# VH-VL binders against q9nrl2r1430to1533: the designs that were tried, part 179

Target 1, 104 residues: q9nrl2r1430to1533
Amino acid sequence: GGVHELSAFEQLVVELVRHDDSWPFLKLVSKIQVPDYYDIIKKPIALNIIREKVNKCEYKLASEFIDDIELMFSNCFEYNPRNTSEAKAGTRLQAFFHIQAQKL
Short names: E, the ipSAE of ESMFold2; O, the ipSAE of OpenDDE; V2, 0.75 times the mean of E and O plus 0.25 times the DockQ between their complexes.

## First folded at step 12 (VH-VL)

Design N2 (framework fv_iluzanebart; at its last look DockQ between E and O 0.64; V2 from the best seeds 0.00; counts 0 for: pae E 3.2 > 2)
Fold by ESMFold2, look of step 12:
Structure N2 (fold): chain C 104 residues (1-104), chain A 124 residues (1-124), chain B 107 residues (1-107)
Amino acid sequence: as target 1 above (104 residues)
Amino acid sequence: EVQLVQSGAEVKKPGESLKISCKGSGYTFDDYWIGWVRQMPGKGLEWMGMIYPGDSDTYYSPSFQGQVTISADKSISTAYLQWSSLKASDTAMYFCARHTYDFSSGYYEYFDYWGQGTLVTVSS
Amino acid sequence: EIVMTQSPATLSVSPGERATLSCRASQSVSSDLAWFQQKPGQAPRLLIYDASTRATGIPARFSGSGSGTEFTLTISSLQPEDFAVYYCQQYDNWPYTFGQGTKVDIK
């Protein structure tokens, strides 16, 4: 989109990265630590990748940006059982995201 | 625009410590893995290990576990390779390299930018 | 760890001719395979990633192919600046590993 959307995407990613519950989402899940992850998750994504896409102006529509963020959470909930620290962090960060995204 | 600039050549004696550096510019340093690669004289390339500067998560190749320390200072966009006690067998060229992503094809991890190398010579 | 084996160790080719370099993985690395060029006294340069995708600024005479365990780098018409050592490298699983290199010399 336009200049205002790019600034808003950048600001939102910064807020997500700063949030206490961002720790599962900062970078892609390690194949070394979690060998089966990529057998289950076919479209991996993380905040560092989303930030780089914002920096390179690769999102044409706000919906594309929102879709990547929601994919990030969907992957978390698909791989992690509800009772895990990762899934709980994902639930809280997603709630925060929904509030902030309404300001776009 | 993306650049990795390494510290200069070093001549050392066995038993001395050494810390060499790799400074990244032209991109968000915190968001990319930085790897270290050794090339012994007349030999091929060997992965030593890598660090994610954003959270200091670090992996070592089994061949280099316990031989070196990899670290980063994200406040100055710099990664480090460090020896507590050099050996003559540490004589080599050392490269840093940036791990990147192919955003157009989905996700693929490959190393696209390399530092110029740091020659370390250790001799009695 | 995944062992990458390159052949031949040295390849002698006349300028303007075709060079074919092989790389074999000890187990499947799918398409997570890169090729690098290294000239004496220089850092490696990325040529090909994802087995067959040319990196930005790499001339069209370089092409990569293969998947799984067998990979090929082809230089369709060797130029004087192409005489170098070529390495394949897998990034499917840590630790990332390189082949031992193929030196391309003037015939």
Scores: ipSAE 0.343, ipTM 0.815, lowest interface PAE 3.2, mean pLDDT 89
Fold by OpenDDE, look of step 12:
Structure N2 (fold): chain C 104 residues (1-104), chain A 124 residues (1-124), chain B 107 residues (1-107)
Amino acid sequence: as target 1 above (104 residues)
Amino acid sequence: EVQLVQSGAEVKKPGESLKISCKGSGYTFDDYWIGWVRQMPGKGLEWMGMIYPGDSDTYYSPSFQGQVTISADKSISTAYLQWSSLKASDTAMYFCARHTYDFSSGYYEYFDYWGQGTLVTVSS
Amino acid sequence: EIVMTQSPATLSVSPGERATLSCRASQSVSSDLAWFQQKPGQAPRLLIYDASTRATGIPARFSGSGSGTEFTLTISSLQPEDFAVYYCQQYDNWPYTFGQGTKVDIK
């Protein structure tokens, strides 16, 4: 991935973070708040981690970046019932992401 | 280079308020927890609490709950520790520290970078 | 809270000798255990994390081992700059807690 791709990833992460529905995804789920989370979710990920990977140029392909974002949403929907605020936020944010990802 | 720079030493009297600061640089401040650690003179280290600047999520150690306030201003990459009314027993060195991640495993891990400390002296 | 207990309180060793520091947790902390070194007037310095992983820039003479409730920090050959107080710290559960420290001084 070139500099332009990295910039695109950076901008997209910024937009995701700034989105009103990003709150479930800003950081890894706290064991304090959700003691059983990591018993269920085996590949945890969040926007802060994804941003760090972007900053470290760990994404060589757009598909890798997209996979991590999709994993983030997948984890949310796996753990949270559909009617939860987290799942609803995730649904909206994922839709936003899918639109923005077309630019990648 | 990651750095945490804390505000200077404070000399206060009992009953006074105080707010000390910890400024982070060299990394995305919003994305890492910042913790505060107390070390009373000649004593060990005590976790006070931590804050996630990205959303201001905050956890306090039970012994410090209600005794101090931890906050952050992510616009200037700064975390704060404050007292509304200092006591002599608050005399101590206070450290801030950054909580890092194991990005390969995706878990919260350890506190890797520390501020230089802020000495707070409270005496009549 | 999880109580961390270090032993001994003070460890007197000669330069070049092996130093072994112990840290015990009141309950399992898995491998979420860090070791710090602190010298007078300085901030703690991270030595080991995840019980056995040496932090960046830390000399090879420092090593950590253990899991669950029993942990050990070993300094294979003590150097003059190694005389300090060492703390273990668990980050498995909040509130995070330190041991009371082990002072390593010159014999």
Scores: ipSAE 0.690, ipTM 0.906, lowest interface PAE 0.7, mean pLDDT 94
ESMFold2 (binder alone), look of step 12: mean pLDDT 91; pTM 0.921

Design N3 (framework fv_iluzanebart; at its last look DockQ between E and O 0.70; V2 from the best seeds 0.00; counts 0 for: pae E 3.0 > 2)
Fold by ESMFold2, look of step 12:
Structure N3 (fold): chain C 104 residues (1-104), chain A 124 residues (1-124), chain B 107 residues (1-107)
Amino acid sequence: as target 1 above (104 residues)
Amino acid sequence: EVQLVQSGAEVKKPGESLKISCKGSGYTFDDYWIGWVRQMPGKGLEWMGMIYPGDSDTYYSPSFQGQVTISADKSISTAYLQWSSLKASDTAMYFCARHTYDFSSGYYEYFDYWGQGTLVTVSS
Amino acid sequence: EIVMTQSPATLSVSPGERATLSCRASQSVSSYLAWFQQKPGQAPRLLIYDASTRATGIPARFSGSGSGTEFTLTISSLQPEDFAVYYCQQYDDWPYTFGQGTKVDIK
């Protein structure tokens, strides 16, 4: 969308990256550490990729941006059992995201 | 525009330490892996390892594990390659390069921007 | 680690002719293969990624093909500025590795 929507996407991504629970989402999951991840998750995404898409103006609608953020969380919950540190961080960051996304 | 600017050429003796730098600008430095590539005189390119400046996650090629240290200071958008004790066999050109990430056609990481190189000469 | 083997080591080609460079992987790398050009005293530059996609600003005379273990870089109608060393690099699995290079010389 226009300059105002792009600024809002940028602000939201910055806030997500700065959040204490962002650590599982900063970059794509390592194939070395998690060999089966990409057998299960077919549409991988992470905050660094989303930020690049914002910087390149690849999101034309807020829904496209929201879809990528929600995909990121959905991947986390699909791969990780609920009791894991990753899933707990995802739950908390997603809650934070929903509060911040009210600005969109 | 994206730039990777490396520190200047170095002339050292065996046993000395050295830290060379690679400063990124024109993009979100924290969000891209920075790799280091060695090119020995008259030889090809060798991938040494890489660092993700956003969280300092670091990986080394097995042939370079324990031989060098890769680090970054994201507050000044700079990655480093360092030796605690240089050998004559460390004489080479050293490049830093940015790994890009492409989601649209597949999941892959390849170098899209390169620094100008730092010549390191280690001689008695 | 995945070994990348390039052939020939040196290729002598006249300007205006076609150059064909080969790169073989010791195991499948799918299409996660890049080609780089390097001139003396310069950093490498990206030509091709994903085996066949030209990087931004790369002339159409450069094309890549292949998948799995066998890859080809083709330079149609070779220009004077194309005399250089060419490297393939796989990025399918760690550690990422380069081929040893193919030097393209004036015939």
Scores: ipSAE 0.390, ipTM 0.831, lowest interface PAE 3.0, mean pLDDT 90
Fold by OpenDDE, look of step 12:
Structure N3 (fold): chain C 104 residues (1-104), chain A 124 residues (1-124), chain B 107 residues (1-107)
Amino acid sequence: as target 1 above (104 residues)
Amino acid sequence: EVQLVQSGAEVKKPGESLKISCKGSGYTFDDYWIGWVRQMPGKGLEWMGMIYPGDSDTYYSPSFQGQVTISADKSISTAYLQWSSLKASDTAMYFCARHTYDFSSGYYEYFDYWGQGTLVTVSS
Amino acid sequence: EIVMTQSPATLSVSPGERATLSCRASQSVSSYLAWFQQKPGQAPRLLIYDASTRATGIPARFSGSGSGTEFTLTISSLQPEDFAVYYCQQYDDWPYTFGQGTKVDIK
């Protein structure tokens, strides 16, 4: 049901945030630190935004929630070269997410 | 309901230290930037800096860099502004404010909720 | 830093009249511009964000327009409770900066 799915989304976001490799994803990239980020990434998203959407019950389907999470990782890999700390963290966090998402 | 509640008025002497607080409620405190704004008596508004409680990432305005310290304790949903040694010129009203963003565009946008302000008076 | 300049410094208008406040940025801030209202002893209240979007609960008589470097706040019919100081603020670049304010007082 919707309530159970919401709870599952909430819990998963909490787990993602608490993960050691969540640091690139906690909030939107600062254009102060990365001036060209938003010239490249057109659909920015981060865990804080996703959590807000969860809190507002904006996800009607698990697939919508998963799509946003995957977008978050996609953005990271699009902008960051493979050998960067951000990309490496993203790779690990995404793997974790894929395991946890099986519960959805 | 989103609220920012600040600590009470302070009367201090030059050279004293001070730490004022801003407690957020009604939302996920970790996920929104909190900013501090100074307003000297009869003057306009000045951004001092902002902090992201989720990871304590902090920005200072150049004018306030090294003059104050902004911090947060996310366990109690509280942001802080502190001075190690107050000056008479620090006499002002200090506001905290929550920084929200457009969820559809994905950009950080505007400061939508404000604390009631903390009056700090520094005099000999 | 981006300098925000408001004009006029003081605007005297009669109740029911139209008030037009200007805000100019030293460089383009796109549409990352907010307007605040502040009354004595109170915190600023958000009126407009993204140059033209009215904040929740803000009366329709308040409207914002402009982009780039020129912005306008319009109060179509000034009400007694509208006499206050109004600030524009850019959030396109850090440090965020306010205009010096426009005081709207009764004529």
Scores: ipSAE 0.739, ipTM 0.915, lowest interface PAE 0.6, mean pLDDT 94
ESMFold2 (binder alone), look of step 12: mean pLDDT 90; pTM 0.915

Design N4 (framework fv_iluzanebart; at its last look DockQ between E and O 0.73; V2 from the best seeds 0.00; counts 0 for: pae E 4.1 > 2)
Fold by OpenDDE, look of step 12:
Structure N4 (fold): chain C 104 residues (1-104), chain A 124 residues (1-124), chain B 107 residues (1-107)
Amino acid sequence: as target 1 above (104 residues)
Amino acid sequence: EVQLVQSGAEVKKPGESLKISCKGSGYTFDDYWIGWVRQMPGKGLEWMGMIYPGDSDTYYSPSFQGQVTISADKSISTAYLQWSSLKASDTAMYFCARHSYDFSSGYYEYFDYWGQGTLVTVSS
Amino acid sequence: EIVMTQSPATLSVSPGERATLSCRASQSVSSYLAWFQQKPGQAPRLLIYDASTRATGIPARFSGSGSGTEFTLTISSLQPEDFAVYYCQQYDNWPYTFGQGTKVDIK
């Protein structure tokens, strides 16, 4: 049911946040640190935003939740070259997510 | 209900250290920036700095860089503002405020909830 | 830093009348502009964010407009509880900065 799915989303977000490679994704990219980020990325998202959406029960389907997570990684790979620490972290975290998402 | 509750009024002497607190509740403390604002007696508002409790990322206003320390203990949902050595000119009201998001308009950030303020009086 | 300049410094208005407050930024802040109300002994209260979006619980008589460098807060019909100091604040660039405030008092 919806309540169980919500709990599953909550747990997965907690696991993502606690992951060692979550640091690029904990919060929205700061314009202070990356002035051109929002010129490139038009649909910004981060784990804090996703967690907020989970808390507000905005995800009615697992696919919606997964789409946001994938968007988060897509943004990272769009902006960051492959050899950056951010992209490498994203690659690892995404792999972790894909494994965990099978439980949804 | 989102709330920010600050520690009580302080009366100090120049040279003393001080650490005031701001406790958040009713939301996930780790996920929102928390900022500090100074208001000297009869004056306007001044941003001092802000911290992201989730990773302790911190920004200081240039005017306050090196003058104060902003920190957070996310285990107790509390942000701190501290001085190593107070000056008379530090006499002011200090507010903490939560940095929120507008999820429908490109995730614009704004400060929506404020603590009640902590009055700090420094006099010899 | 971006300098925010409010005008007038003091605005005297009678209850029921329209109040118009101006806020000017030294450079464009896009729509990253908020308005706050502050009464003596109280914390600032968010009225408007993103230049024109009314915060939750804020009466419809409060409205914000503008973008870039020129912003306006309008109180369509001033109520007794509206007499206070109003601040604009940009959050486009760090450090975030407030205007010096406009005091709205009773005529």
Scores: ipSAE 0.613, ipTM 0.892, lowest interface PAE 0.8, mean pLDDT 93
Fold by ESMFold2, look of step 12:
Structure N4 (fold): chain C 104 residues (1-104), chain A 124 residues (1-124), chain B 107 residues (1-107)
Amino acid sequence: as target 1 above (104 residues)
Amino acid sequence: EVQLVQSGAEVKKPGESLKISCKGSGYTFDDYWIGWVRQMPGKGLEWMGMIYPGDSDTYYSPSFQGQVTISADKSISTAYLQWSSLKASDTAMYFCARHSYDFSSGYYEYFDYWGQGTLVTVSS
Amino acid sequence: EIVMTQSPATLSVSPGERATLSCRASQSVSSYLAWFQQKPGQAPRLLIYDASTRATGIPARFSGSGSGTEFTLTISSLQPEDFAVYYCQQYDNWPYTFGQGTKVDIK
């Protein structure tokens, strides 16, 4: 989209970052702490990268923005078993995101 | 434009403490790792460690772990490198640099912008 | 940790000629390799990242190639401002490491 969509996406990213369950998604997973992560996850993404892409107006379509956020969650669920703290946080944050996306 | 501005040159005695700074501007400071690089006189570059100012997550190379402290104050967009007790062998040029990534190729941590350097001289 | 070895230590080249700098990693770093230029009294400047991608504002005469363990920086037509020390740096495996540098001098 347009300028109004980009402003709404900026606001949504701020709300995602503020959410208690954002901690696994604030920055890219550390290769230092998780050496095999990038052997498994080939399209890494995180909230700091999404925020920078919004700030630089790099999303041409609203669907591109939504796809990056959904990719962030799908990466979490692909790497982490469902009973992990990371996967549980991802489930709750994704639910919050879907609610906020309905309002936009 | 992205800019990293470091504190001025320091002349110190062995045993003294020191904290040097690196102030970032022209970008979202919290969202990028800041690394520190040492260059001893007449020598090459050595990666010391890095910090993510957004949450203060910090990593050190093994040769520098326990030798220095890396910290940040995101409210003033500033990263720090500090010594509790300087040695003559700490005499070097110290650079801060922003780690960055290429959005089109995925995540890659490389130094895209550098501070001007801080010369630290430790002499009796 | 991964040792980065640069050759030659010093390269003497006439202006307008081609300079070729080599960087070898002790184990594969895939394409996670950067090249930097450092002039006396200055900070390093990023030239190339991801082995072959020129950083913003870097002239086309600078090109990088290679993958795995062998990498090359080529300056196709050396200019007076290109006399400097050049470093390679890997960022594939922790800890990240630099080569020892290649000094490019006027012949």
Scores: ipSAE 0.297, ipTM 0.792, lowest interface PAE 4.1, mean pLDDT 89
ESMFold2 (binder alone), look of step 12: mean pLDDT 92; pTM 0.924

Design N5 (framework fv_iluzanebart; at its last look DockQ between E and O 0.55; V2 from the best seeds 0.00; counts 0 for: pae E 3.1 > 2)
Fold by ESMFold2, look of step 12:
Structure N5 (fold): chain C 104 residues (1-104), chain A 124 residues (1-124), chain B 107 residues (1-107)
Amino acid sequence: as target 1 above (104 residues)
Amino acid sequence: EVQLVQSGAEVKKPGESLKISCKGSGYTFDDYWIGWVRQMPGKGLEWMGMIYPGDSDTYYSPSFQGQVTISADKSISTAYLQWSSLKASDTAMYFCARQTYDFSSGYYEYFDYWGQGTLVTVSS
Amino acid sequence: EIVMTQSPATLSVSPGERATLSCRASQSVSSYLAWFQQKPGQAPRLLIYDASTRATGIPARFSGSGSGTEFTLTISSLQPEDFAVYYCQQYDNWPYTFGQGTKVDIK
C-alpha cells in the first residue's frame, strides 16, 4: 500500500506492543531458553521483526501484514500447549488484534 | 542511519564504581538486543552479556555474572555497563553492539552495528 | 561453553596473494558463524555471517565457507587495507564466543 496504509500498520504494531499480553511476542523466542523451538517452528516471527518490516516498507498489501501477525499467533499455538501462559496471552492478544485490524 | 555512541574514556582507581553508556539512534531502540564486549590490552574479544531493552531480558556470560550489571533506559535509548568495585584487571576497551536480522533470505540474527568503544583504565 | 580455535595465529602474506584463515569449534555450531575484521583502535567490522553470507558493503574478495565445526575465511587477492586481525565468532549457543584471532601481516 501507500503512505496511509504504512501509517496504519505502524499504529497497529505500536498498539500490539503496548498491550499487556504482548510479552511472548516482543522478540524472537530465545534458543538459549527454548533449545528445540527452531526444530519445530520453521517460519519464526515476532513484533520487533514485523515493526522493522513496516519501517523498511516491506509490506505492499494489508494482507501481507496481517499474514505475518497471524503467523506469529499460529507459531505460538503450535509450540505452546493450550493451558500455558504463552498460549493464553496469545489468545487475548489475537482477539485484540482482530478488533483493531477491522480498521485496515 | 543506525548509530551507537559510547561514553568517553575513563581513568579510575581500584575499588571505585563506574557506569559507562551506549546510546542508540536511527532505529527503534526497544526492539533489538544490545550486547557488551570486552577487549583486554593485547587480547581478543569476549562477550560479557546482552539486554533486550523492550522487556529488560538480560543474559550474562558465566565469567561476568555477578561481576557487572547490564541495564537499559529505553526512555533515552541508552544501555549501560556498570561495576560496583573496579579491579586493575578491568582495564580494557569495552564495545557495545546491536543485533540485527536479514529478512531477505530468512531470519538470521547477528551483530553488525558497533559503538566506537570506551577505554577504561584502572590503576593506582 | 563453545571454544573457538583459530589458526594460524599469524599469517604473513604478500599483497595480491590469497589468504586462508581457519576456525574450529569445539562442538557443532551449524552455520551460526560470523567473521570480523579489526584494526588497531577500531571496533570490529562484520565481514561474513551465517558462515558464508557476505555482509553489506564487504568486497567480493572476502568469502566464507564451512559448517558444523570447521570454517574458513578466504581473501582471494589481499589488499593493503586487509592487514588486520580477524576473529571468528559462533552465535549458536550462549555465551557467544570468539576465536583468539588471526593476525594477517604483510610478508
Scores: ipSAE 0.405, ipTM 0.840, lowest interface PAE 3.1, mean pLDDT 90
Fold by OpenDDE, look of step 12:
Formats: structure tokens, sequence, C-alpha cells
Structure N5 (fold): chain C 104 residues (1-104), chain A 124 residues (1-124), chain B 107 residues (1-107)
């Protein structure tokens, strides 16, 4: 592929991935580690998927991009109790996202 | 264009260490699992393990657990397979492969791109 | 692990004839089943994924069917370049596993 300038979506995803609290969200939850995850979460999503969608220009509106990111956090909070490391990381990362999303 | 390019053929002796490589290009290396497959001479294909370069999460097949080490350097889009002490029985062709995923459903899918293979010959 | 069993071990077919290869899983793998073609000295080439979807660039004479535990690869009219070893592989559960392969050779 060619060299492209990073869009606002691309830049935000890069920042999310690089964040210290991104570890629960870098990829889809493993069925091996969490056997019941996909029995509960019906619309799984992660930053790698979101980045791929950005790369493929799947998001025509900022709201679509934001919806996927919020879904990612929603899934985390639905599955993980509030006192888990995942939920705590998600809370912090979501706060970061909300600040950065104002640039969109 | 997505490509996986593996390091060249190796001729080694038993007891020697070895590290072979698989370099990905044409896609975001961090975001896709990359696996290793062994094929002994005249035999079938065997999954050895896979690694997610983004966080180095790694899974080994039971028969290869503790026998090899899979790693990745995402800064150079490269995955590795290494042995601390080769055996004659390690003589085989080794392939790396990328696992794709369905971005609409959010599930990991099939292995769509493969390296050309690295022949490892171990003999005294 | 899920055991994949292919049959027959060797299939002798004449050019232009239909080839039917079977793959059986020891437990359901849903539709997470791929077929590969491999020729000597080459990497496996993806033919079919998700049990029945033909990979990009794969001729229409290749088709896959089945779900759960029984799968079939069909080559409607065997061409000279189709003589090779074919593998099925499940990617539903780790460790991922291949069948032992079916060699398609010329009758």
Amino acid sequence: as target 1 above (104 residues)
Amino acid sequence: EVQLVQSGAEVKKPGESLKISCKGSGYTFDDYWIGWVRQMPGKGLEWMGMIYPGDSDTYYSPSFQGQVTISADKSISTAYLQWSSLKASDTAMYFCARQTYDFSSGYYEYFDYWGQGTLVTVSS
Amino acid sequence: EIVMTQSPATLSVSPGERATLSCRASQSVSSYLAWFQQKPGQAPRLLIYDASTRATGIPARFSGSGSGTEFTLTISSLQPEDFAVYYCQQYDNWPYTFGQGTKVDIK
C-alpha cells in the first residue's frame, strides 16, 4: 500500500493503543482465557478491529467511530465487575478517549 | 500487498541454538496473530503456536510447549521461532502464517497469508 | 484437541473427473474449517475458508461444503495443476489442527 497521512480517527486509535490502560482492548478476548465471554458479549470489538475499520475507511461519520469505541468500553463494563483490573483500566481509558474525542 | 517473508534455510548440528524469522509487510503487524506451522519431511502440517505481536500474547500447541519459543519484535514487524538446543528430529520445514479476522462480527478467522517456509536441517 | 480425519488417504483421479475429499472433526467446529492445497516445495495455499467460501483467486471448480463435523472439498473437473496434497484445518478451538491430508494423484 501507499503512504497516507493519518486521519483524526487513525491518530486517536494510535493514542488509545499506546495508552497504558489499553491492554484489555488491544485484541478480542480469548475464548481460551475467558470461555464464557462470547456467551455474554454478543457484539465483540477491540482496538485492532477498530483500527482495521479505520484503515478501510469504514467510518463515514465520527459518530460511527465513537459508537464502536463506546461499544468496546460497554462490553468491558458489562462483563467485568467494577473492581477488576480490566474495568479499572477501561474507566481510565474511556476518560482519556472522551477528552481526545472532542477533537473529532 | 500483504506478505510474509521468512529467513533462509538453516543447516545445524544437534545441540546448537537457532532462531528463524518471519517478517510481515503490507498490513498492521501488531493487529494480527501470527502462527508457526511445522512440516516434517514427507509429513503433514502441525500447528506449533501463535503470537499476537501487539502484546506478545502467545499460545503453544501442547506438543510444542516448552520445546520452542515464539516471540515477536513489532518494531520491525518480525515474528520469531527459536530453539535453545536443536535435535535431529527438528529437521523440518517451518511456515509462518497470518490469521485474519472478521471486522464486522469481531471473530478471528482463517490463516490467509503464509510465508514461503524455512527449511531447517539438523544432522551430525 | 480436536482431531481432524481426512479420507481417503490417496485419491487417484483422471484429468477432467470429479474429485471428492472428506474431512471429519472429532467434535463440532461449526463452519470454522479451511481447505489448503500444497505442492512439493511450496507453502500451503488457501482454497476454502469458513467451510464453503472460496478464497480470492481460487478457480470455481473448487468448492467446499459441510458444517459441524463433516466437511467436503470437491473439485468438479480435475486439472493437471490440481494434483497435490489437500489438508483441512479447523480454527474453531486452540490448538488448531490439520487433517493428515489427502493426496490427489493421477490415475
Scores: ipSAE 0.688, ipTM 0.906, lowest interface PAE 0.7, mean pLDDT 95
ESMFold2 (binder alone), look of step 12: mean pLDDT 90; pTM 0.914

